VH-VL binders against Putative inactive neutral ceramidase B (ASAH2B). Designs and how they scored, part 5

Target 1, 165 residues: Putative inactive neutral ceramidase B (ASAH2B), of Homo sapiens (Human) (p0c7u1)
Amino acid sequence: MRQHRQFMDRTHYLLTFSSSETLLRLLLRIVDRAPKGRTFGDVLQPAKPEYRVGEVAEVIFVGANPKNSVQNQTHQTFLTVEKYEATSTSWQIVCNDASWETRFYWHKGLLGLSNATVEWHIPDTAQPGIYRIRYFGHNRKQDILKPAVILSFEGTSPAFEVVTI

## First folded at step 23 (VH-VL)

Design y4 (from j3 with heavy chain S31D F57W)
Fold by ESMFold2, last read:
Structure y4 (fold): chain C 165 residues (1-165), chain A 118 residues (1-118), chain B 111 residues (1-111)
Amino acid sequence: as target 1 above (165 residues)
Amino acid sequence: QVQLVQSGAEVKKPGASVKVSCKASGYTFTDYYMNWVRQAPGQGLEWIGWINPESGWTRLDQKFKDRVTITVDKSTSTAYMELSSLRSEDTAVYYCARSEYYEWFDPWGQGTLVTVSS
Amino acid sequence: EIVLTQSPATLSLSPGERATLSCRASQSVRHSGYNYMNWFQQKPGQPPKLLIHDASNLATGVPSRFSGSGSGTDFTLTISSLEPEDFAVYFCQQYDYLPLTFGGGTKVEIK
């Protein structure tokens, strides 16, 4: 699909095990896990406070395997870029993951940990103002001897300013 | 025992590049991030960036993004950091350091002194 | 970027005395009740060594005379009774947001 520019396939092979410790390590490699003290969608790297048009805004979130969203068999967007409208005191979506100016990257980490990087390549036509980036995902949770479940989550970056200069 | 062993000291001229190696042993290389940190003489510590050895994905501090390349060789459990367009202010000890995710660094390599002088 | 300011720059003490080292972050490094702050010890000619992770947890093999405390923006490393091997430079380090940053260090030296 055009809204996803990069995925990493997660492939696992069932192995013959000699101990329950080996099984636990294998299970940790196929489920999503958040770092200690964080949850899925938490911001790991906020955008800079200010950008000029033509620059790239980048946010990194605690992520989960994007296949969980497609395996959940629901249509959804992975990201939005939103502009604050002070007159209505509301956020307006200006683009999403289907837009050519956005990039979504998933980076598989250690034993179920991962990052989602969202880039917004700020077009020269962008209106100056206050913006934010949001990330929408699903994590796979597996308790020992129980069916896996898919849970939705979202993350929201701190606001940042776009100027024309 | 977990160990990180770095390549030897380097002396370089301004404008050259340097590539420092860091060989890991005693753990599963792809289960941990590898970080690079430098320390100029008499100065504090400065994080350069990290690499996820499994995917090869890197993240660098903005001030290094155009001059540093971090890579790994999984078959030898070795990480590399290359710094190009060297300046005298790049004179420092360069450390590799292991982390789970980007949390705390344990252990550190012994350090590699890079001296940039004409 | 989160700036860490350590004080004092130098702490001159005798063996047996209590050392108190301060680290102040330019913004809170606390989220969901968790503090993303570590402490390292560095002796001349050696790489840094982890002492305290997550504000208050002693790293493996670190003597109990070391302790960490604080929350949010203000953190403290305490050495209850200085031993000869404790005279070194100490750095705080945050991992709440990228880029990862270190404090400028506090040198603990023998009086």
Scores: ipSAE 0.067, ipTM 0.667, lowest interface PAE 6.8, mean pLDDT 84
Fold by ESMFold2, fold request of step 24:
Structure y4 (fold): chain C 165 residues (1-165), chain A 118 residues (1-118), chain B 111 residues (1-111)
Amino acid sequence: as target 1 above (165 residues)
Amino acid sequence: QVQLVQSGAEVKKPGASVKVSCKASGYTFTDYYMNWVRQAPGQGLEWIGWINPESGWTRLDQKFKDRVTITVDKSTSTAYMELSSLRSEDTAVYYCARSEYYEWFDPWGQGTLVTVSS
Amino acid sequence: EIVLTQSPATLSLSPGERATLSCRASQSVRHSGYNYMNWFQQKPGQPPKLLIHDASNLATGVPSRFSGSGSGTDFTLTISSLEPEDFAVYFCQQYDYLPLTFGGGTKVEIK
């Protein structure tokens, strides 16, 4: 009987704080957040400075729920791999998210935080040169007393070199 | 009152595996990342990796990718780090440490000494 | 990978003296006005303890004689007047980029 009273007191206290915390957590899980001092598309892990053909280049970005991109536009790509062409001083797309050698992973984090991992499985036929990886996404923003909006963002990795050997 | 309590010291032979546990209490286990960090005798600190307990997603420093597995048991609020193919240079104190996303480690577990001897 | 270099490796001082510990990052760890640098204290036989987060913010329960300063690549931990319990090893740690990395440490020892 005393155990029952102690259990009810403990349960009542936990339910009071748990329901308030649960509601806040659910609200934060509906929207996208970026870590303090960062924004969507910021690089969290750059590629290594150099890769050989056949290796996997990997970049991690501050991400947002990829369903936001589906709701917004049907023709947008999620990622590109680009090679620098010194003669034209421009970046040329060599593959994208539809290519068999790329992988895109979205990892839902805590309370609206997430990240996007982009892998490029460098084909044996890749030309030596300077490359970068770009990520394109959309985040859901909810300001107090305002309608939710979908905003586009981009992330660009530092350049890295691909060599043959 | 937040606490991380680790399993006891281990003595292993080269080539064996070790699994260290870290039991969390005093907070919502799935709201924070769990990290593993090691310290060889007389040396500095080395980050091994983390796990998001909610999703099970892990990230390891590249030098541990092939030998370390990090897991959680949400029902017991316990994280595990398993290191395989032990070598003498793996002799170290292994710590678990809580973080809010990528930010900073607070608190740390008491540490688990793993000794690898021939 | 961001390399953190701490200096000096050993700082020999007496109680009551001011300690100044340096941490230099191989690249800036500052982004959007935030410095992604922390400081930890480790006493013999104990786990590290957070002292300073985000370059200059005291962690809960840390005495006011501790302070952090610096930005970008150069960071300083200051202990204004050493107490006997402050003789320990101090580590800086960055969290701007993965992998997370620590400095080699500065041992503050009694002269």
Scores: ipSAE 0.138, ipTM 0.685, lowest interface PAE 5.9, mean pLDDT 85
Fold by ESMFold2, last read:
Structure y4 (fold): chain C 165 residues (1-165), chain A 118 residues (1-118), chain B 111 residues (1-111)
Amino acid sequence: as target 1 above (165 residues)
Amino acid sequence: QVQLVQSGAEVKKPGASVKVSCKASGYTFTDYYMNWVRQAPGQGLEWIGWINPESGWTRLDQKFKDRVTITVDKSTSTAYMELSSLRSEDTAVYYCARSEYYEWFDPWGQGTLVTVSS
Amino acid sequence: EIVLTQSPATLSLSPGERATLSCRASQSVRHSGYNYMNWFQQKPGQPPKLLIHDASNLATGVPSRFSGSGSGTDFTLTISSLEPEDFAVYFCQQYDYLPLTFGGGTKVEIK
């Protein structure tokens, strides 16, 4: 599930009626922030090293408001589940955010902080192997009295194994 | 100046529930996460989970997800932790602690002793 | 989850001696140049008190005889010259990944 937000209208309001301290507090509630030493897409909770088919893999990332991605023409998906294929030495996309087996949740935090949670409900038909989960988003950066900038980012979980038994 | 004041000690029987309160003062309650941490007698510290007071969203350690409910009352700047289906192993001091994100805990409440005995 | 192993479990020393406490993480807690490790002091009957944040930064009001060092998986708390009020239990705590976890503690006691 996702949360929609009218960001542009609040920015205009702030410029019309704000003191500098009030403006900063309101601005921090509208734009995206990453905690110190982290960046958007960094993993906050990795998947377990191993899962059986039928289990749920969960990864939590430093997130940003999904409205920024919905408004961006280059955005294709919020997540991929990828399987490593040793034969081709490459990662192959198994499913994305439109797949039956995945869930994407955005959890608004305090003062522009947020999380993105990705779940993969591993189907019984999943091939055993090495998998990873990726997250794709866009953050909104707004300096006071400057134009907003929308920046793309991605996160990638550590790899994990899927087994049948 | 910044203070977290917890409810008093509780004595409970196995199978009961307990609800501990934590009243915050000296800061904007909804600008910080509230954490719950417990410590069994003579043992180390165990993180239970946190709540975003503005939204009410919580994150719990997996071992507690079925037995713990964390809530807030924004109007009184008070957080609550309820632990159900109590067992003797739940005898501990329960602390609330403030954090900005997942960072460090400062300050801590004074602690609430919960004793589970038959 | 990240397991923190503290050693020794108990450190018996006299006032004026140097104390060295170790904390080892089951995986690195270093990210983008920051070490996501804190240290807490706990005296009997009291809540924990933040001592060191980000591996090496003293919290406000903490005496300079305390110092933290280390990186990645290996962290050390040092008390250069023990004062009577320093006999307590010390915990390391990581905040890199959820769930947040604490070490088992090192008790610094009077010999």
Scores: ipSAE 0.087, ipTM 0.662, lowest interface PAE 6.1, mean pLDDT 85
Fold by OpenDDE, look of step 23:
Structure y4 (fold): chain C 165 residues (1-165), chain A 118 residues (1-118), chain B 111 residues (1-111)
Amino acid sequence: as target 1 above (165 residues)
Amino acid sequence: QVQLVQSGAEVKKPGASVKVSCKASGYTFTDYYMNWVRQAPGQGLEWIGWINPESGWTRLDQKFKDRVTITVDKSTSTAYMELSSLRSEDTAVYYCARSEYYEWFDPWGQGTLVTVSS
Amino acid sequence: EIVLTQSPATLSLSPGERATLSCRASQSVRHSGYNYMNWFQQKPGQPPKLLIHDASNLATGVPSRFSGSGSGTDFTLTISSLEPEDFAVYFCQQYDYLPLTFGGGTKVEIK
């Protein structure tokens, strides 16, 4: 697994005790939230339909705190870049979060909301074809009077084409 | 009451840069995203991007990725949008607008007219 | 990006008449029954004002003569009985996908 911590939002907030919610956040670990109608791993910004080699493909997902994945490593990577292989009718992993070609950014929002941004710096040597980007994470769920549960999720971008110059 | 007050009108030459400010009041500045939207004369609305004032994270429309910088000064509850390499087609009223995350915009600033002319 | 097409471009009506404005999205902006569509009113020289959020929820302070309906790709803003102050331009806006996009607007003008 790549040193992804360097790409995490490390912003710290000075919280006041003026509101019960602020105090609760201080006392309790914030659970992850998805926007209304969304689930973790949903795509907020798809990749462009087509990229040329040398360009940067970018996808933004509904995210969750990457710290959740530290204790629950269902997936060994936060992201994959996958290429479709017509011969096997399957997706093959060409990059992951340990690749130099990829970037993973976690952006903390408010009240448990967050986004995950995946970049793939398409190398000049990339083979033309159909690709997709996937995101793997874990969300912290807290039900009333129940202990917190860590759940795994995954997101998949729409497919996009990579072409040569 | 919640208010967004923007800086005054600007007249610029092509190739120059402009920086528009948006001062927020009446709410916790860092609890909401700040969006920038522009409107060319007689045209529709075009989303430029947003910033999370708490973290400083910005997202721009790809169209503006190379020319727009959105920043905030948390100490003054002010957001800024800087547009460089100005072109005539950048002539527009630029609005800041508050949103909870990327949801609906409310309220809006009064707008800042930026005129780009030779 | 999601393209929003509003129709008609111009709607000429008299005070007291019903106005029906359409906004069509190039793809669905609905997820799990939630529609990511907003409506704004804009008067000359003023910024847009939020009217409807989430397709059908009236924003605070907006008169009840305004209503939003629709789901998926087709949305409608209705003004049950036009008041003189309602003659303006109306925009739909989606926030399902980035980039956020607006419709081209419908001008409601006095006949």
Scores: ipSAE 0.767, ipTM 0.892, lowest interface PAE 0.6, mean pLDDT 92

Design y4 (from j3 with heavy chain S31D F57W)
Fold by OpenDDE, fold request of step 24:
Structure y4 (fold): chain C 165 residues (1-165), chain A 118 residues (1-118), chain B 111 residues (1-111)
Amino acid sequence: as target 1 above (165 residues)
Amino acid sequence: QVQLVQSGAEVKKPGASVKVSCKASGYTFTDYYMNWVRQAPGQGLEWIGWINPESGWTRLDQKFKDRVTITVDKSTSTAYMELSSLRSEDTAVYYCARSEYYEWFDPWGQGTLVTVSS
Amino acid sequence: EIVLTQSPATLSLSPGERATLSCRASQSVRHSGYNYMNWFQQKPGQPPKLLIHDASNLATGVPSRFSGSGSGTDFTLTISSLEPEDFAVYFCQQYDYLPLTFGGGTKVEIK
């Protein structure tokens, strides 16, 4: 069973804006935006450098509307928790968005901005080591007089250590 | 003119709760985030958290996650910050501050002194 | 979290003098040419007031004697010629990473 995903997507009718402002606002709500100087998938809040088993690792990313990913069926998962394996010099996926240990929250901001929060509830059985959290999404881009384009992006947290109690 | 007006000073005992209000005017309340920042006497500024008034989404510093609740009343363009399980170290001036997303704070409320004493 | 260290803690100067305030971040707050650093002024009994945003942009209504510079980890607020009303505490603040953090402040006091 897939893990429950919480999408914070609320829309409200604005009656106080001019027609042009209303249209602009509607367009801005449809188009995903990243903060200035940022790109989708950028880390806004890294994980702590170290966690103990039983704690919750949390990373916040510059997000985009999850519906973009769902509609395109281009994603396998919104997130992964990966452990570094020294023997293979590679990152191994230990959890994804279907895991019971993970939570994915999308928070809709203003003017097309949004955040993606990934939580990893580190199980007591988690092996000590170096981990990272990755975020996979799609952003909707709209150019003037062009069809909307859905672009894929990914984010990767800095590595963090998990230690035993 | 954009203005944030906060509720008056509060004196509370340890273990009690306090709820500070911040009434916004002069702009569309839901177009900006509302932040809460506190400042202990003679100390620096500490960000508590923000709320998106449109969605009600809140983000708190981890330090406050268990004790702070930020809410809004759109009908009155008022934001609230409630702090529970008050401690002496919670004695501070609490400010609300508007931000576009979370870029910079402007303007600020006048501040609300919360004194926690036995 | 990003720790912002301001120096000096206290700066004693006379009106007309140049003030240079430093803010050092524990890690870079720069992305794609943007520096996510703000400066605030706070006078006794008053809330902070925005002076500079994005390291070098003067906020609306702020006198031109104020300027911000720096990039990455090192930032500077400069007051070219101190006016009597400039004696206050100044805070830097970063918004590159959550949680949002402030420096400890620099008090500019009259000599």
Scores: ipSAE 0.862, ipTM 0.933, lowest interface PAE 0.5, mean pLDDT 92
Fold by OpenDDE, fold request of step 24:
Structure y4 (fold): chain C 165 residues (1-165), chain A 118 residues (1-118), chain B 111 residues (1-111)
Amino acid sequence: as target 1 above (165 residues)
Amino acid sequence: QVQLVQSGAEVKKPGASVKVSCKASGYTFTDYYMNWVRQAPGQGLEWIGWINPESGWTRLDQKFKDRVTITVDKSTSTAYMELSSLRSEDTAVYYCARSEYYEWFDPWGQGTLVTVSS
Amino acid sequence: EIVLTQSPATLSLSPGERATLSCRASQSVRHSGYNYMNWFQQKPGQPPKLLIHDASNLATGVPSRFSGSGSGTDFTLTISSLEPEDFAVYFCQQYDYLPLTFGGGTKVEIK
């Protein structure tokens, strides 16, 4: 069983609205939303183009409630740090959400909006090269007169370089 | 009416800290983000950061990550921006501004002039 | 970060004339038909005031002589006929990526 390191912001809104508005808000809270023109996994804050070992790489994504992944009994990691290997022309996973070097934060927003922050505390032993951070999640979709559906999504940061001191 | 009222002008010495307040009224304080933006004399606008008053989640421009702290007091609907290790180049008018999520800023506070001089 | 370049730096015009202000982004701020660009007006001693959001939507209470256009990297604020109160500094601002950034501003001054 993969131990997920989840840091969740707990937000409680005082609803002083009419019963109808309260109900609407309650319904909207159940459904994950992406900002207009965006989709889940989109990057809000990219990593810097370059980091030194010992620094912290950080990416912020358009997120969804991490409970969706848990409820779907998915054992997928919430994040990966991947290094590009020129010899194989492929990306290799070097860290995931179970790694001590990574942090995953979910920030609950208003009306189903949320963000996910991924941090990679770059170890001193990290090899120089090209890296990227990926985010994996599930969003809850509710269409009118249809059962709720859990959909998977993924986000990928622009590549960044790690250099030695 | 939605209003943001900021604290008065400050004069500080280099190395000191300043804490500017922004009191919100006319709306549900926790339903909107509070942003901080500064403007040096005769210069453009520079985004400092924001806070989600409900969760306390804060984002800062990397330029300010080591010197700025943004906080809120939900009981008084007041946001705060503290800037430490003040430098002469920190002389500016500091604005708070409301936003829905990270979209557009409306309204703005009246601004707080912070002067850093020896 | 996304760099916004405004031009011209200063625009000298007379009341009644048309003003055209440009804002260029270092990369596209367009996603799925939405443009994450706003325009603000600032008068001396006052905070900025929202004029246009999402490139072309007029903010509440803003006169219809103001309009925004453009997409992707190139955006324009137009004042069809300048009123005396329109002489001010205008800023564009993007919210596509963090950090949020502003243009350097265009000063519209009386000729």
Scores: ipSAE 0.884, ipTM 0.946, lowest interface PAE 0.4, mean pLDDT 93
Fold by ESMFold2, look of step 23:
Structure y4 (fold): chain C 165 residues (1-165), chain A 118 residues (1-118), chain B 111 residues (1-111)
Amino acid sequence: as target 1 above (165 residues)
Amino acid sequence: QVQLVQSGAEVKKPGASVKVSCKASGYTFTDYYMNWVRQAPGQGLEWIGWINPESGWTRLDQKFKDRVTITVDKSTSTAYMELSSLRSEDTAVYYCARSEYYEWFDPWGQGTLVTVSS
Amino acid sequence: EIVLTQSPATLSLSPGERATLSCRASQSVRHSGYNYMNWFQQKPGQPPKLLIHDASNLATGVPSRFSGSGSGTDFTLTISSLEPEDFAVYFCQQYDYLPLTFGGGTKVEIK
C-alpha cells in the first residue's frame, strides 16, 4: 500500500528533524546566549522609581555565567550602586559587590540563557538622591572554527530616587 | 503533536486552595519555560509567572508572590500551579502556555475554570 | 508595571471592511532596535492565538490580511479586509519588562 511507504517516509522525517533540533539545543548549552533582540546586560526588570531608606532595590539583567569573569581575570566586580552628584555632574560609586548591603544572584536558564539579579539593601544612612545600579559581566562566545572568546559587557539600570521618610 | 492538556474545572470556597495541572507532550519538556496566565470571565489576560522546568526556578508577578506556587514533575512532563487563600476575584480561567524565554506563548493549554463562591 | 491601553473597546464592522486597532504603552517597549509587543486573537471558548510578534512580524500560518505596525509606545493591528472568521477579541501584550502585561482587548464584532 502506498500508505505504508508514506507512513515510513513521514515518520523518518519527523524523527530526524526531532534529533537535529535536540542536538542543536544541546550545543547551545556550551556558550552564553542572549534572547532575540537583546544583548547581555540589558535590563529585564528595572528598579522601582522611588525607595525609602531600609527598602530593597532590585534590578534584573540579561546575564552570563559568572565563571567567565573569574576565568578571565580581568575584573571581579559584578555590580556597582552609583549616586548622581549634581555638583560634579557625575555618578559616584556608593558601593559594589564587595559591600555588605548588596546581593548578586545568577539564575541559570535554558540553553545558555540566564538572568542576573542585583539587590541593594538600602542602608538607613543612605543619602537621599538619584541612584542607579550597574552590572558587569563576561560572556563566552564560540564562533565556528575559532577559539572561544570571553567578551566583557555592562548593564545600567534606569535611575531611581531614594528618599528618607 | 505539541499539546498542553490541563486538569478539569474546580469549584472552591473562599480561603481554600486549588492546584491546576498542565501535562505537556510532543516536545522536550525541559527545553521550554512554562507560564501561567489567567482570565476572569469577560476580562483581559493576567500573567501569573513562569518556571524553568529543568532547574525548578520560578518568577512570579509580585501580586501573587505570597499565594502562588509553581512546580513541575519532570518524570511526567507536568507543570502545576497552586493558588492559596482563594477569594471571589480569583474566579477565572487559568491557562498554561509554553515559551522559550518571555517570547512565543505557543501552545496554550485548553484552560481550567476555577470558580470561587461563598 | 507597563500598562497597555487598547482602543476602541469595540469595533462593529462588516465583512470586507478594514479594521484598525490601537495599543498604547505607558512607557516605551523598544530596546536595542526591537519592539517587545505581540498581538493575540481570541475566539469564544478558545485560548489566545499568536498573530503578530515583535510588533510587525506575522506568526506562522497567519493570513497576510493581518499586519502590525508602530514603535515605542504606539502600536497598531490592521486587518485589511475582514473575513467572517476574524470577528473575535484582540489583545496586545508587552514583554519588554516584567511583569508581562496584556491590553484590555478590542472586540471586533459583526455589525
Scores: ipSAE 0.065, ipTM 0.644, lowest interface PAE 6.7, mean pLDDT 84
Fold by OpenDDE, last read:
Structure y4 (fold): chain C 165 residues (1-165), chain A 118 residues (1-118), chain B 111 residues (1-111)
Amino acid sequence: as target 1 above (165 residues)
Amino acid sequence: QVQLVQSGAEVKKPGASVKVSCKASGYTFTDYYMNWVRQAPGQGLEWIGWINPESGWTRLDQKFKDRVTITVDKSTSTAYMELSSLRSEDTAVYYCARSEYYEWFDPWGQGTLVTVSS
Amino acid sequence: EIVLTQSPATLSLSPGERATLSCRASQSVRHSGYNYMNWFQQKPGQPPKLLIHDASNLATGVPSRFSGSGSGTDFTLTISSLEPEDFAVYFCQQYDYLPLTFGGGTKVEIK
């Protein structure tokens, strides 16, 4: 299956260690950061409360460099679309990052910040119900004079409804 | 000092397009997001969208997704906002504003009045 | 989207008086002790100017007579003693979720 992942990455400028500020900037570019008061996987843009089949559900998360997940695959996918099943009171995965209906975009931000956009192109055959989008990633943490640590995280959108036309 | 200088006032007809520029100076252009906000006469402020000048990633309010394009020219430290299919209700002062990520806006450009009239 | 409701729409006061402006969010904009609420001042013909960020932090160069308070859904901008230059429109703005949204504004006018 075709993977619909787009990595929006650009070359980092390597700066010399000419000042503490330069060093800090370099470290911030190497280490993943979340905005103040936020954690990785937090929702920046929630899905709309309701979608019709044929529309595109979109969620934006606080993200981390997807390369961190290459060697530390706690999660087997970057995203899931899940449907709530009332009978079992559980969420069932209906799509993942290998699905044709989904798109994953990583947006490299400033000073270690980044975001992940998950799109679900709701097929006409989608069953009406309550859905959610989840994001799975790994962030790189590095303290001074300590080895880098890769931590796993997950994000979950608020639930949204899919209705038929 | 940090400054944002916008292009001059525009008068357009309905259906036309307008492109407003915002030239940044006094800071590293790629280290901050550039936001666009508009204000209709006598009305409140409405966020249009932002761009990360380094990556080019843009995010728009859903209201503008089909009509607005935000771009940057790194070589000139200039951000652009293009609004197409202009309507009378698009008459407003359009502001660019700098932010760290999407936190708070500081500073602002002086604003660009866009008037849409038949 | 998060809707911000400011009150009152207009506040008529005299110089030297205390001004209290309210901003209510349709949902909480607080996370891990941070409140993602900002306040701006706008004078006629000028762009907005940042006054307060993160609910209570005074922006650089802003007089100490300005202060912000509140948490979660309810926020207040206070001007302890109005100066003639403080008569303007004030906007609150949240950056908890996209799209970013502003309140409708409170006009502080001279009585």
Scores: ipSAE 0.902, ipTM 0.955, lowest interface PAE 0.4, mean pLDDT 93

